# VHH binders against q9m2c9: the designs that were tried, part 26

Target 1, 358 residues: q9m2c9
Amino acid sequence: MACIVEDPQRAGQSNETQIALISGVPDDISKSCLARVPREYHMAMKCVSRRWRDFVCSDEMCDYRNEFNLAESWIYALCRDISGGVFLHMLNPFSSRRSWKRINDYPYIPMREGMGFAVLGKRLFVLGGCGWLEDATDEIYCYDAAMNTWFDVVPPLSTKRCYFACETLDGKIIAIGGLGLNPNAKRTWDIYDPLTRTCKSCSDVNIVPEMEDSFVMDGRIYIRGGVGGSSTAVYSASSGIWERMDDDMASGWRGPAVVVAGDLYVLDQTFGAKLTMWCKDTRMWIHIGKLSQLVMKQPCRLVSIGNSIFVIGKDCSTVVIDVENVRKNKMNGVMVCSSIPKTWDDDIDVISCKSVAI
Below, E stands for the ipSAE of ESMFold2; O stands for the ipSAE of OpenDDE; V2 stands for 0.75 times the mean of E and O plus 0.25 times the DockQ between their complexes.

## First folded at step 3 (VHH)

Design c20 (framework vhh_8dlx_2; at its last look DockQ between E and O 0.01; V2 from the best seeds 0.00; counts 0 for: pae E 12.2 > 2, grease 24.22 > 24.2, placed apart)
Fold by ESMFold2-Fast, scan of step 3:
Structure c20 (fold): chain B 358 residues (1-358), chain A 118 residues (1-118)
Amino acid sequence: as target 1 above (358 residues)
Amino acid sequence: EVQLVESGGGVVQPGRSLRLSCAASGFTFSSYAMHWVRQAPGKGLEWIGNIYDSGSTFYNPSLKSLVTISRDDSTNTLYLQMNSLRAEDTAIYYCAKYSRTGWYFDYWGKGTLVTVSS
């Protein structure tokens, strides 16, 4: 006769269904009010009551904020310290004091290179990778940004991969190519759906083994890899068909890429750091501006929020570029910049960066 | 033992409406969010929408004008109302229980086939 244990995260039960979230206010109105509170106060709200904590941490609140266009994108940087410890830094770009803050919850993630980093909803995923004493892995780690907690149960990928392209599209994580012990890994991609805990493997001859960069634009995944980044391909997730990339477009892809309002931007890191934009109409790369190596440590990572590109250096030093004026003013490549200084020593390296909307 | 049993599928003509049901047993139905997911032939899984224990509903933006999700906690039943059915709505429709501890679907029904054809 075992005791039946209910889900401990369950907020509403028969004994609790009559307890109001806010005294004198129906729960549907109360939830609407709570969901409209700026994200910076969500941690304080978790301290008010168990029901408030459960709602603030819930998918329901996140779904509400997304539906009513209340969601705020914050930047998360996955970092490694000198001892090999992995941790997250977080940046609220809407804060008056724009500064990186360390997140105190730590998983044990082994020292791995070539890991994928992806975002679905309020959750951050770290996938795959390899070590000096470990071949490619299929392990996945997940962080919930609303709960501020790492999940301890995450199903693995179907294929062990490192140095692969990792993008999100249509609510799924797509891991393309890379290296691994499986001989098919070089010309395969995994479609990982965390909601269903399924991972489907597909294969095609157009996939190159080692990936350097990727980006999503107009429902397609663009990949670059191989020796000197000379091999490119385009994947259409809706049709499952691989396409050829425009050769002129591919020739200018010489660093990390980001898409802002349907336009492709690339940070060319071969001789310093130079931001360029692909002009679809003229089929030419346009020079936007240069960033100083004295304030930006390479390799840099790019994250877009609204009309801004956040250029994040190896040490978390960040430059914010407003590209709206570039799109509106066709006569001048006007670049509006602000900076956010590094908060940690040079022994801490940024592995990957993503934005999470809550 | 948790069980989810979908019903109401079948062959329907384009432009018609159809309501699917999901009978739940083996857990406290009123305490969990429930989801509808579909899979068209040769395609991946497509999320349709969900309903929280509060009754709040959220939908795939591509489907929002065409579907309505509801629940009856007194009979442990989840519903999916579909209007203006099209050939591309042909799929196996699944009822899924959401796990609060793992951000995933911990239990699924066997599905019910909906075929939209003349």
Scores: ipSAE 0.561, ipTM 0.822, lowest interface PAE 1.7, mean pLDDT 81
Fold by ESMFold2, look of step 4:
Structure c20 (fold): chain B 358 residues (1-358), chain A 118 residues (1-118)
Amino acid sequence: as target 1 above (358 residues)
Amino acid sequence: EVQLVESGGGVVQPGRSLRLSCAASGFTFSSYAMHWVRQAPGKGLEWIGNIYDSGSTFYNPSLKSLVTISRDDSTNTLYLQMNSLRAEDTAIYYCAKYSRTGWYFDYWGKGTLVTVSS
């Protein structure tokens, strides 16, 4: 018998490279099971094996959880301590303990003001800002919330900027206007694509030059610009069209804004911290209720998760407003809200807050 | 050392006009938007309007036809012109400077009382 035959039944598998995620379970079933484990246990799962660590940190797991509505949103606060160092605090709002935790093991970010803070997928981006001895920078830092680690320096913005509008739309980070040594920052916006690691700059002579705040609603970026909010504009990234913001809507935008289930809420901190909601059909601002100043320390930032608004002030002191229930639970016009204790570190400035769903 | 000092208040008859002033010092007035706010007896604060460093103005829609805000950067003075005054315009009137990075008014004047009565 002078015939050489390869065994086709051994094709596609090798004892050298394939290790099951769970003994006796096909990998596709194992991945389905692992993806359903609550996020609070993901750190422990990374300790089981290298294959578990790789899957837990993967885009595949994050995408599965989002597709099947399993994703859990945690809040990340960009903070500055007394030394001027920039760092993150993290809050799992669904934990039984519900306390802010400082994220260790990240690079020292130089003293900066006016930085952008954006989320894309499982990653947080810190963009630009003004140094103590320098004007604006174009640097970008990236934190991966699934890996719990900072990346090395990533490719920068096309334009050095600080105090600019920074939002995520259609899988890209858009940095709009701001201040800087380059006078063109005022009339430009950068479109940063983290997948291709490229940044493209756009310009329009009619753009609002100085940015103060922004929010995203209905596929558009709403911005307030100029010194003291002297101008407003609306940007549609799909068309590149700049539009004038509704005057009635602009008149009530007197504080940090957040969108909850398609509805715009603003915390008007100018006169005792009042929560208002924009009613699109009537084109009027509706007073929702007052927030007690005895609990909340100003200035504050807003983040939404589900139907809840998290109001995060100095030292990460936090008040939670459930917008579905708050209209029923007032005491003499003051909203009845839950709270989350501040951190134990005094004099922590909260620069910005975002949520990351994994 | 930021100071805002309102003046020009007093008793006026309905239908008359009144011009309020706010003298500013301790900051670069020409670089900031300035606001007027009022508080009627027993009521909360009511935003009247603002004027930006560009000269652009925005007003509370309920007051837009009744008020005009202007500024003189050479004298660091903010003005509120009020016309066709009514009894409901009786209030303490404040000028205020907004903190761009903190989302609050960081400096207020002490206020000037306007009383509109027959």
Scores: ipSAE 0.000, ipTM 0.227, lowest interface PAE 12.2, mean pLDDT 78
Fold by OpenDDE, look of step 4:
Structure c20 (fold): chain B 358 residues (1-358), chain A 118 residues (1-118)
Amino acid sequence: as target 1 above (358 residues)
Amino acid sequence: EVQLVESGGGVVQPGRSLRLSCAASGFTFSSYAMHWVRQAPGKGLEWIGNIYDSGSTFYNPSLKSLVTISRDDSTNTLYLQMNSLRAEDTAIYYCAKYSRTGWYFDYWGKGTLVTVSS
């Protein structure tokens, strides 16, 4: 009996004269106003009243904000330290004091190695993983950013996995490949639908082993793996099959990848750090600019917010690239970037980071 | 027992309008957000839109101009007004109840078929 921890607090909608959200203001207008408040103040808003809290934490709030184009994505990172500990950190890139903050650990969620990270709406999903002495798991945990709370997700993955690719496509979480007790796990993917609470398992021989990177573009999932990242595959939801990537596109995928406004960017780390873009029309990789190697600690991950690429190093040192500016202002091939220093409240030595934006 | 029963589907000509209804029972209808979802033949589920208990409505951007969702809490009925129907709108249309937490759809109707054909 999977205890769907129904938040018991919503039961008592007694006919009590619903105290207006804002005195003297219709609730619809109040909601519209509240939805326009910047994300950094949402925690404070939850302290105003129960009704405010409920609204701020509601999907309705999220929908209002989306409707108003008020999305303020923050970066979340799963950080592994030298001891093998895993921590969840958050960065508000819009803050004047840009710093990483540790998110409170869900007391019951073992942070494991090789966990999948995915985003759906206002929720962050952590999937699978393994421990030093633990086999791969199928557990799914959900963090609601608005509620600042962790939840157990049912059902679990169909296949126990660690060190797998995890992407979101069409409102579903796709867990791809990885390692597990099942020797065939590496050639399988799970489709988890949170709305229907179903998980499907599929298999395809074209799934690449030893996955290193993945991205979603134009409704397709791209994965890179193999020895030295030599193997690529593309998943189409329409066909439900994996195919090999085109050679011209695959040839330039030589590092972390991110999609920005529909365009694919890759940080090519073969000779320094070069940001490259895949041009769909010409089917060529275009050199955008160079990053100083001094500012990045490999391995790096890329996250996009709006028109900005966040290059996140292994220790969460972050470089921010404005793609539009870089395209316009090619200063001798060196990109002008802003840096966000690593600021930890905890004395942890981060050795790896997986990052998403929500 | 929670029941959702869609009605109003059928065969319509392109350019016509259609109004679907979803009769709800077995729960406090007025307290829950309701959704419309459709599934075209051979395609996945597509979210159309929702209406919250507050009356606030949200739509799939691709369909926003063509659909209107409303509710009558006195009759426990959800409505989907569709205008200017196209062949591409041929699908089974489902009403779905949002869970209390908004995490998932805890109940679905059986759906009603809408066929847009000349």
Scores: ipSAE 0.512, ipTM 0.814, lowest interface PAE 1.1, mean pLDDT 86
ESMFold2 (binder alone), look of step 4: mean pLDDT 85; pTM 0.846

Design c21 (framework vhh_8dlx_2)
Fold by ESMFold2-Fast, scan of step 3:
Structure c21 (fold): chain B 358 residues (1-358), chain A 118 residues (1-118)
Amino acid sequence: as target 1 above (358 residues)
Amino acid sequence: EVQLVESGGGVVQPGRSLRLSCAASGFTFSTYAMHWVRQAPGKGLEWIGNIYHSGSTFYNPSLKSLVTISRDDSTNTLYLQMNSLRAEDTAIYYCAKYSETGWYFDYWGKGTLVTVSS
């Protein structure tokens, strides 16, 4: 079905407050019905009327879907093409015709290294970065996954940063350390509040200048950086206190990390690709299995949905690992549940991946 | 070439209204989305709202009942009407132009100070 998408900003300004969503049906019942429609049909629903579009794009729609336990996590990959253009690829893992689709929206994002990629609610944020001839930037770009459009209002970070840790925690985006023209940037972090569109900078001596990787687990932000990834630190969101990372835990962090059902998984790409899990009880790394480097082009990125790890290769080739089954098999061997072929577009590179629940 | 000049700031009592203006030059004003952003002392930037070339407006939900943005393309002027001002509205108010792509602000004014006191 062809959908003529109206300006999302105009949809938000609708004056159709007195028109029923569904003729003869009260709006509260109509909203309950619309909220139960699978996410794959939401674009078609936006074509029915301005009021349907407004509702589908609204926080109210997301609230209903979360309340009904209907939210679907889709995967968004921040990609770079051969021309240096930055764009989004999207995957619906629950579709019978699972394939990566390019989001061809109008904004051109400059090719930058060391960009942050964060998810907050239904929105994706691209923050900071630097180029070969461009110093660190404070620019932020925002994509709304419910509206399927880029936001027109994104104030910059308070500090220019590249190669920094970027995580979401307690409804805020936290950008930690990195390099910038301001010499204080290397020992600071910015807390970006999307509700107010404001940034606040803090500082701590435990912050390393160049960040290589980070993850969130149990209300804490774990960061790794420095020469060869030798420096680690842990930020506790509830207390605002910086802690030392367990040395044994840190020694096994040799690749991209993801948290599934409260457990830390790392894809060790040092010699081949080996999936490992941190066992909290024994405080030891457990070897789960190997992935073929010939099938999965490195560097790989990880994202979790439910009990599954999606291993996304450089070219968007994806394998799905059910870690519940891996645990039941005593962490021996890898159970690949399915594979998703790469996009037909040649010469693309995956920078980062996140899931967005709508 | 591109210039944005804010005006209309000053000291105002709580509960009163104030209208800010932004005079734009050096670009085709009528084709660009324009924004208002503020910065309270010791705080980060807070987005207030925007207006598109079409006249469509979007506001920060926390401020929507208190502000109205309008534009006059014949005079290249952007306006911010603020009602029921409170002490926490004390800030430097900036006029900002969207880039050609609409992702970020490529030009900012120097700002106009609004102080709500007494």
Scores: ipSAE 0.000, ipTM 0.125, lowest interface PAE 18.9, mean pLDDT 77

Design c22 (framework vhh_8dlx_2)
Fold by ESMFold2-Fast, scan of step 3:
Structure c22 (fold): chain B 358 residues (1-358), chain A 118 residues (1-118)
Amino acid sequence: as target 1 above (358 residues)
Amino acid sequence: EVQLVESGGGVVQPGRSLRLSCAASGFTFSTYAMHWVRQAPGKGLEWIGNIYDSGRTFYNPSLKSLVTISRDDSTNTLYLQMNSLRAEDTAIYYCAKSSRTGWYFDYWGKGTLVTVSS
């Protein structure tokens, strides 16, 4: 009788051959192709395969898109609901169907005041803060905008703080001053590097304890705080030196600030809402225009994308202002290009807003 | 056990070039992004650049024209080529492996010292 013999070629085959991202295409070319897909389709791409999901979620995809000018800036609003729960709303400003959308995946973040909100690469960080029954915290929560998920473990700040300045500069998050039970928090700053998972603390007697607002311009962090918002300071991250803010510049900082193409804009909310711009050449504030308080519910937050300022009201109602012509000194007035309605969540307040490029 | 061992450091004159190597073991080298990071005396860590499993490289914009990162997956070796060295390039140079998620370094070498001086 004939014997059945096992196929030695099939028995000896290695099953360790990796499955290609795209059948018949080398992985480097496949990654180049996948990276060119518009951001709005990235969630759908994550459903194709584990390898596609891993690539879409990777720093490699984000870095590729950034280097080849494929990155798209979307706006993320950190919001608080009626229970004090913290969550994110997201806006794609380049979509034909522009509307705020709630991100349903979030950890329970306690009702905290004075939290920091920072962006580093594709990630959003919520830092510090204090509660009614909780002193200042060092806790950090991280949301990855490419993964569309929160990280389970994030190393804390070196110092517990709330009502502090929180900015991103030179690939690091810088948390300056604020309140805490530790007296050292009032005169210190943390340089947090999530890539190396390190947090370095520094100190200086010129730091004001309570911060109301901050912005980054020309490699410096500008801070406003103290009694009645009367104290200003400038931190140079590259030198670690504290500088004095221009007194004329400081006198016009009477509301939320945003930098557009190297120019400082402030929404002055003292008597209504008026947008002003700091002119470096003349050392004077230029009045750009007024916004209706009936349309924009205070406090407002500002985010810039390209030559546009997004004015986001406490209910997420948004007005888009194009400042390209204003910057060229062709007109002295507000050009409202569009509006975006509030979300369907009537019981929300916007805490902070940032843009994330992917 | 994961190990990263840097080599090629030493004293070099300003304006010259230097190539550093990092020998990797204990993990599937070909599937991870690898990074170079430096620390100048009395300064913080400075990211130099990385190379992905695809061979794709990304650099710190301030250093892009001065450095080249490459890898040899057959020998599990990472390289850093540095050109036009200046006194401010004096630092300990570290090889670092990306985590599975990619957002932090889970393993570091002990570093190799580069001193740029006449």
Scores: ipSAE 0.116, ipTM 0.606, lowest interface PAE 5.5, mean pLDDT 81

Design c23 (framework vhh_8dlx_2)
Fold by ESMFold2-Fast, scan of step 3:
Structure c23 (fold): chain B 358 residues (1-358), chain A 119 residues (1-119)
Amino acid sequence: as target 1 above (358 residues)
Amino acid sequence: EVQLVESGGGVVQPGRSLRLSCAASGFTFSSYAMHWVRQAPGKGLEWIGNIYDSGKTFYNPSLKSLVTISRDDSTNTLYLQMNSLRAEDTAIYYCATDLYEGWGSFDYWGKGTLVTVSS
């Protein structure tokens, strides 16, 4: 980390500390009140004053909202357009007008394949990747969802990687395996710690295959990779041990995976699109229901919020499955779902999706 | 020159209480949030909690009932009060601050103070 970094917002704030956030109200009470405002109005609040903007953008605002159990998970889709430009779409699932909105901040993020996408707190991270004329990179880019701005100056990964597993576990980003300029990339993993903005590399004799999919469940990272998804592995962060995945569980992992309320769901896109769930008690896959093939453009990405699975198609058209209700609400074996139309930006492809709670 | 100096660590018996201090210098202490972070042997960093310039505190939910963070702006000192100490609380305890808020991570750390909970 560099020496002291000047923050213009902090410098401006120091000159305004004699001015109350809300006239006649102590700042601690004012902040408590502001923190209770629904997330959809936070952009408007930033226009009230510099002090309000600074508070709304601050970690303190997020800490208050978490303490009050008011944090709202919104979905962010990392997309590319016809020109190869990389940008974010955002969806507020709690809005009556549920619609994708483009974030118009244009950072210099090179278009790369095999990038990792991870979330820590209010921040989205884009890690690694490679290009046609570019070897794997160790670069990290950060988007702050409270500020609605990109920061591209972030300490890099310890190892250059592309087509790797990228998951958040125990407050850290874990980047596992993949391809890289370093010959040992596929036998190593990086642990990125946001508290220090540092990255450390770990290694094991077990070779991690090229990644197709991964998920976190019960404090473990499950990974699937190799030709045709033939290789699976489980990493336990608490023990630091690599384990073999249950063969019955692995056999049903035939598409994108998501964890909802501690249970694993997989969208099996072979012979149509159907949702299945891994039953821990019986050690068997349960068929939940079929999605209409007319609705989804493959490949799909899955994001869970509460009891709902958001199935996001290649074009950003979205289907919402309420997993608590779907078993009772089927028509001819097809799940009864709500839908959210694709964005008016007609020529986009979704790369990855994550939820961010503020 | 920004400096953070922790003190108050040592060997303590299980079930006892301990208060750690952090002396800050080289910046306007009263204007910035302060954090406590610990690292147990062989484990990663664990955020304990913070205190904002207003005095408002936020804690790691796993530790909220066991710790209290306070500050004295007149002496530029941050405190961590720990109660009902267990062997699992054995760690190096760090005082930290981020003078650049952009990424919500820490630019400045103390050298740490070791707390050993031993029967």
Scores: ipSAE 0.304, ipTM 0.714, lowest interface PAE 4.5, mean pLDDT 81

Design c24 (framework vhh_8dlx_2)
Fold by ESMFold2-Fast, scan of step 3:
Structure c24 (fold): chain B 358 residues (1-358), chain A 119 residues (1-119)
Amino acid sequence: as target 1 above (358 residues)
Amino acid sequence: EVQLVESGGGVVQPGRSLRLSCAASGFTFSSYAMHWVRQAPGKGLEWIGNIYHSGRTFYNPSLKSLVTISRDDSTNTLYLQMNSLRAEDTAIYYCATDLYEGWYSFDYWGKGTLVTVSS
């Protein structure tokens, strides 16, 4: 200690591996300040220094932003252009100039039908699918929304699949059933863990139909499939057991589904576009309202952010519906809060949509 | 002891090509992905791209047409081939790897090699 006291430069040398995150500010205070910067500036922050980049990309910053309700949900649409190219289209719904923007990178994802699209943390996953001249694939592609870049293909699915249920639950991606050259594909499911980068395959010959649609609610994966969407199944992650779906609940599932604050909403697209909600108390479907099918190009996709449902048309034209009053007052009205146009020049089709919170 | 040593930097004229090398030691090189990162004078760090153990590469979209990353697992060497160099490519170039954390939280870096593009 005497040597350190006698030589301030020697004391400074003991900290050579520690550079302050922000000059003149303790690191814990600096981190709290950086974590509160709006998401739109995160890309610029990564260019300031290695330590800023590492923090912006860290679980620490992600956990801080999540804990203090600072995380911002942006919408990502997996789209196909007229040439069959696949790319991401992105929307910041909180921007003053709400507009869809194409991620300006050469797409390296092959155009396929029946692809799975999943979100885990800050990453988007594109899984499986089949082509006109290509049988089902087991390939997985990953986009990191915090890094704003595509990165290496993750280990493939255990089974080649298309038109399968693809959901995120308990920090894992679960791919269930679907079609493939292997006749057993419809009777299997894969649990993919991105942390270990491994895939675990499970099977039960009696529990997985051919899939049309799925959603997650109350720790369960709800699946609809089979002929005309007549078969339903529920997977309980906590018990690892397949359960039966309520028949009355299943009868109203006639279009894309989304869960808002624990309540199930379905856009019934069989005769126009009718938004309905499953009322747990009465065990009945409630008619919320009707959207003009002449304005919204079907098939539509649904994404929820907060108390709002984003109805995204085939051409990316978007309508925002606030369902807060429906939840609180059980009212049967549609409250359209805003619309977001697309650029007509792109001639694109939306395949799937997800929100990513960073 | 994990060590990464970059080499191949120097002064090069605009429009020409240059290949950088990174010699790795102290870990099983063939099992880990490797990255290239650069820092221009007075600017922050810019990620160039990476190469996985499989040989698959991913590049920063802003640089994709200008660079090629490759590896030689028999010699534990990482390469960065740069073509059509411009003045704005003047930077210190680093190789990096992540052995224990997420992909872009680099645990180990070299000291860097300086590339100056000037007439």
Scores: ipSAE 0.000, ipTM 0.140, lowest interface PAE 16.8, mean pLDDT 76

Design c25 (framework vhh_8dlx_2)
Fold by ESMFold2-Fast, scan of step 3:
Order: sequence, then structure tokens, then C-alpha cells
Structure c25 (fold): chain B 358 residues (1-358), chain A 119 residues (1-119)
Amino acid sequence: as target 1 above (358 residues)
Amino acid sequence: EVQLVESGGGVVQPGRSLRLSCAASGFTFSSYAMHWVRQAPGKGLEWIGNIYHSGSTFYNPSLKSLVTISRDDSTNTLYLQMNSLRAEDTAIYYCATDLYEGWSSFDYWGKGTLVTVSS
């Protein structure tokens, strides 16, 4: 990933005496101590010294937290307001006072429809889209959640796209189909590798051009699209081949989807909100429960963290469902629900939601 | 093994054009995107633009009217054409690529070539 520009690896180094991270403590031990501090305090740590700031923002810090199983997943919602402004809201689900907080950073992302939203490591990517004043774009914007900084622009997609499937798989962002002035866009997909800064464009006559929803499960990208959302397609990244989706599985895909510990969950938003799970063994959808006691503004977005599903409404009002009991009982699970209130920003719409682990 | 060597820098008068070159070796040049980055005296790094393996280019919007990036995969060479040079374009110009790592930076850089725009 080359979304930011740093000093050259060799040319920018100075001969200045290096000051210890923590006085009287070797750097290896100091880094272990800093890496164990909960994510909520990382902003405060950046204010202690320039060296602490540099470490907290570094890949080294992220790697250490991953190695020690200390990384925390926070939820980021890409939102728009009534004036068309695009911005991020962030939720720490482990905070005692859980509330959505707006991220007030520059540069602003232009207001576009049909944008892709993807996560790779500690970074969020906003890709493509179109507007009333412009055709589909190939522009990519990147937000670094450890630095809390937007990067103005990054190298673009090879094809201009809007209303396309956008997923992260095997360390790459895969943008599939969509609409654009190029009639071939609807029959192509881009594999964007941020580490090599390359876009590989592929094509297949069986691609569904208009995408409504997608998810990743077992090394495959599942896509729902077409008129009324009735067409499905499955892309196998390892083989590069397009497969047919199981008809029984496809018939239950009636709302936003999320994968939790290898199992597919769908929030069926037809006539209210019902959480269902696909049982691979029986090839049947299992009804888990309803959210009829809680009013959620549709369309809802789903994010999973651990064994919890976060159901995020259009206004950021959120319901948290613990699905661990479902896994224990398989057929007739019990759901545990809690709620997080909407943002204090009026007339906000959620475009997409992702979790970022740091 | 991996080497990037910039050339073509020097003293140039305002309003003139200059072409920089970057000779790449030790990797499959045609498979990777290549970047140009500069650093003016006393300032941070500024990304100029890139060129994908496909030949597609993207430029920093602040610089797009002034520069053109191209590549010759047969000679493993990257080019930066600069037009209408100004004093503010005085900087060390670096060739860069990401091959193995680089979440927060480019993996491989050249040593840079100095461009001084003055009369």
C-alpha cells in the first residue's frame, strides 16, 4: 500500500542520537508496553512525544498488536448529509459509553453515488462512483485509521466504475462490474493490489453488470444484482472462474449479508427485519429472530465483530446481536440484543460500513 | 539486487522543459507500477504521479498540467517529462516502486536526482 509518501528508506536517515521511547527501558520492552495499551488511548499517546506518535502510527505497532492478539475492531460508517457532504462516523463498540463520533478531516471526498468501500489492514478505501455532474470515475481515496488522516488521492482503478461490487480478498481489492461510459466496464473486473500499486483488468461474458450487494465467504465473492436483485454470481479468486450460486442459498438472500466465523447471516428486510443463517449441512435457511421490537431505518448495513452482528440503520441507529448461542444450538438459537443510539447529526444517511482492526 | 537509478537532473532556466529518467534493474519491471516523488528543500515529500504496468497514468491534481509520465518496458526505463519549469519545482526527484512491503511508504527508492530551477 502506497497511499502515503514517507522519507526514502535510506536517503532520509539522520545521524542524530536516538532517544529511548521510555527512559531507562530498552525499546523492545517499551514497544511491547505501548502495543498493549487499548486503542481508545492511542490518540492521547500520540501527544506524549514525536517518537511515540511515530510508533503508534507505524506498521510496526499494527503488526505487534496483531501478533499479540491485541488488535481491536472499530466500526467506520461512510455517510452523507443533506448538503451532499461525505464523511466518516466511527464507533468503538467496546466503550462503556458507546456512541457514534464524526471524523472531521480533510480532504473531503466528492459526493458520488455507487461508490465502493473497502478495508485493507488499518486503511479504508473509497473507490469509483458517479455524480449528477460527472460520469463514472476511477478515483480512489484512502483513510488511515491509525493516523486518523485522509490521503488526497491514491493511484486509480484501471476502469471507471459506479454501482459495482467491491470486496477485499487475499490482501487485494476486487472491483467487479458496474456502469460507465465504456460499455466493456460491465463485463470486467479489476484486481487492485495496493502493495504493488497495480490494477489487473479481467473480463468474462457472464458477469452481472449491475450490483446491489456482495459478500466474501470461503475464498469466494458472492454477488447479487440485476433487475430486482434476482441475479446472482460467484467469483472464485483462487481459480479465477465464475461459478453458479446454490439456488436454495440464493433464494434466502433478501437483504444485507454478513459472514460470522465462516457462516452466512442475512437480515431479511421484507415485512420488517428477520435475521436468518444459512446452514451448509442441511442446505436450509434457519430463522434466528426478529427485530420487530426495535424500529430500524432501512436500508440497514451489517458489520460483524467477533460473535456479534451490528445492524446499522440508515441514520446510524444500531442494534447489536450476539449470535454465539445460535452456533451452540444450530437449529433454534437465542439472540442477545443491545442498542446504540443514532448520531446527533440530523438528516444523515449511511452509505456503507466496515470494521477496521488496530 | 533491486536498483533504481535516476538521471537527467541539473540546473535549468525557468520556463524550460526537462526530462528525467529512471533505470530499473533486479525485478520484472513490466509487472509493477512506477512512481515519481519529489522533495523540495526544507519541505516534505510530494507524490507527482504513477504509471501502471498497463500504461495508464495518474497525476497529482496540483501537477497534472505540468508533467507527463511514460515508460519503456523494453529498456526497463521510467520517464518524467516536465514542462514550464518554475523556481518552486526545485527539488530532489525520486523514482519509487512497491514490490514486497510498503503499507506506509514505497519499498524501493533511487538515491534521487537534483533539479535546480534558476536563472
Scores: ipSAE 0.000, ipTM 0.146, lowest interface PAE 18.2, mean pLDDT 76

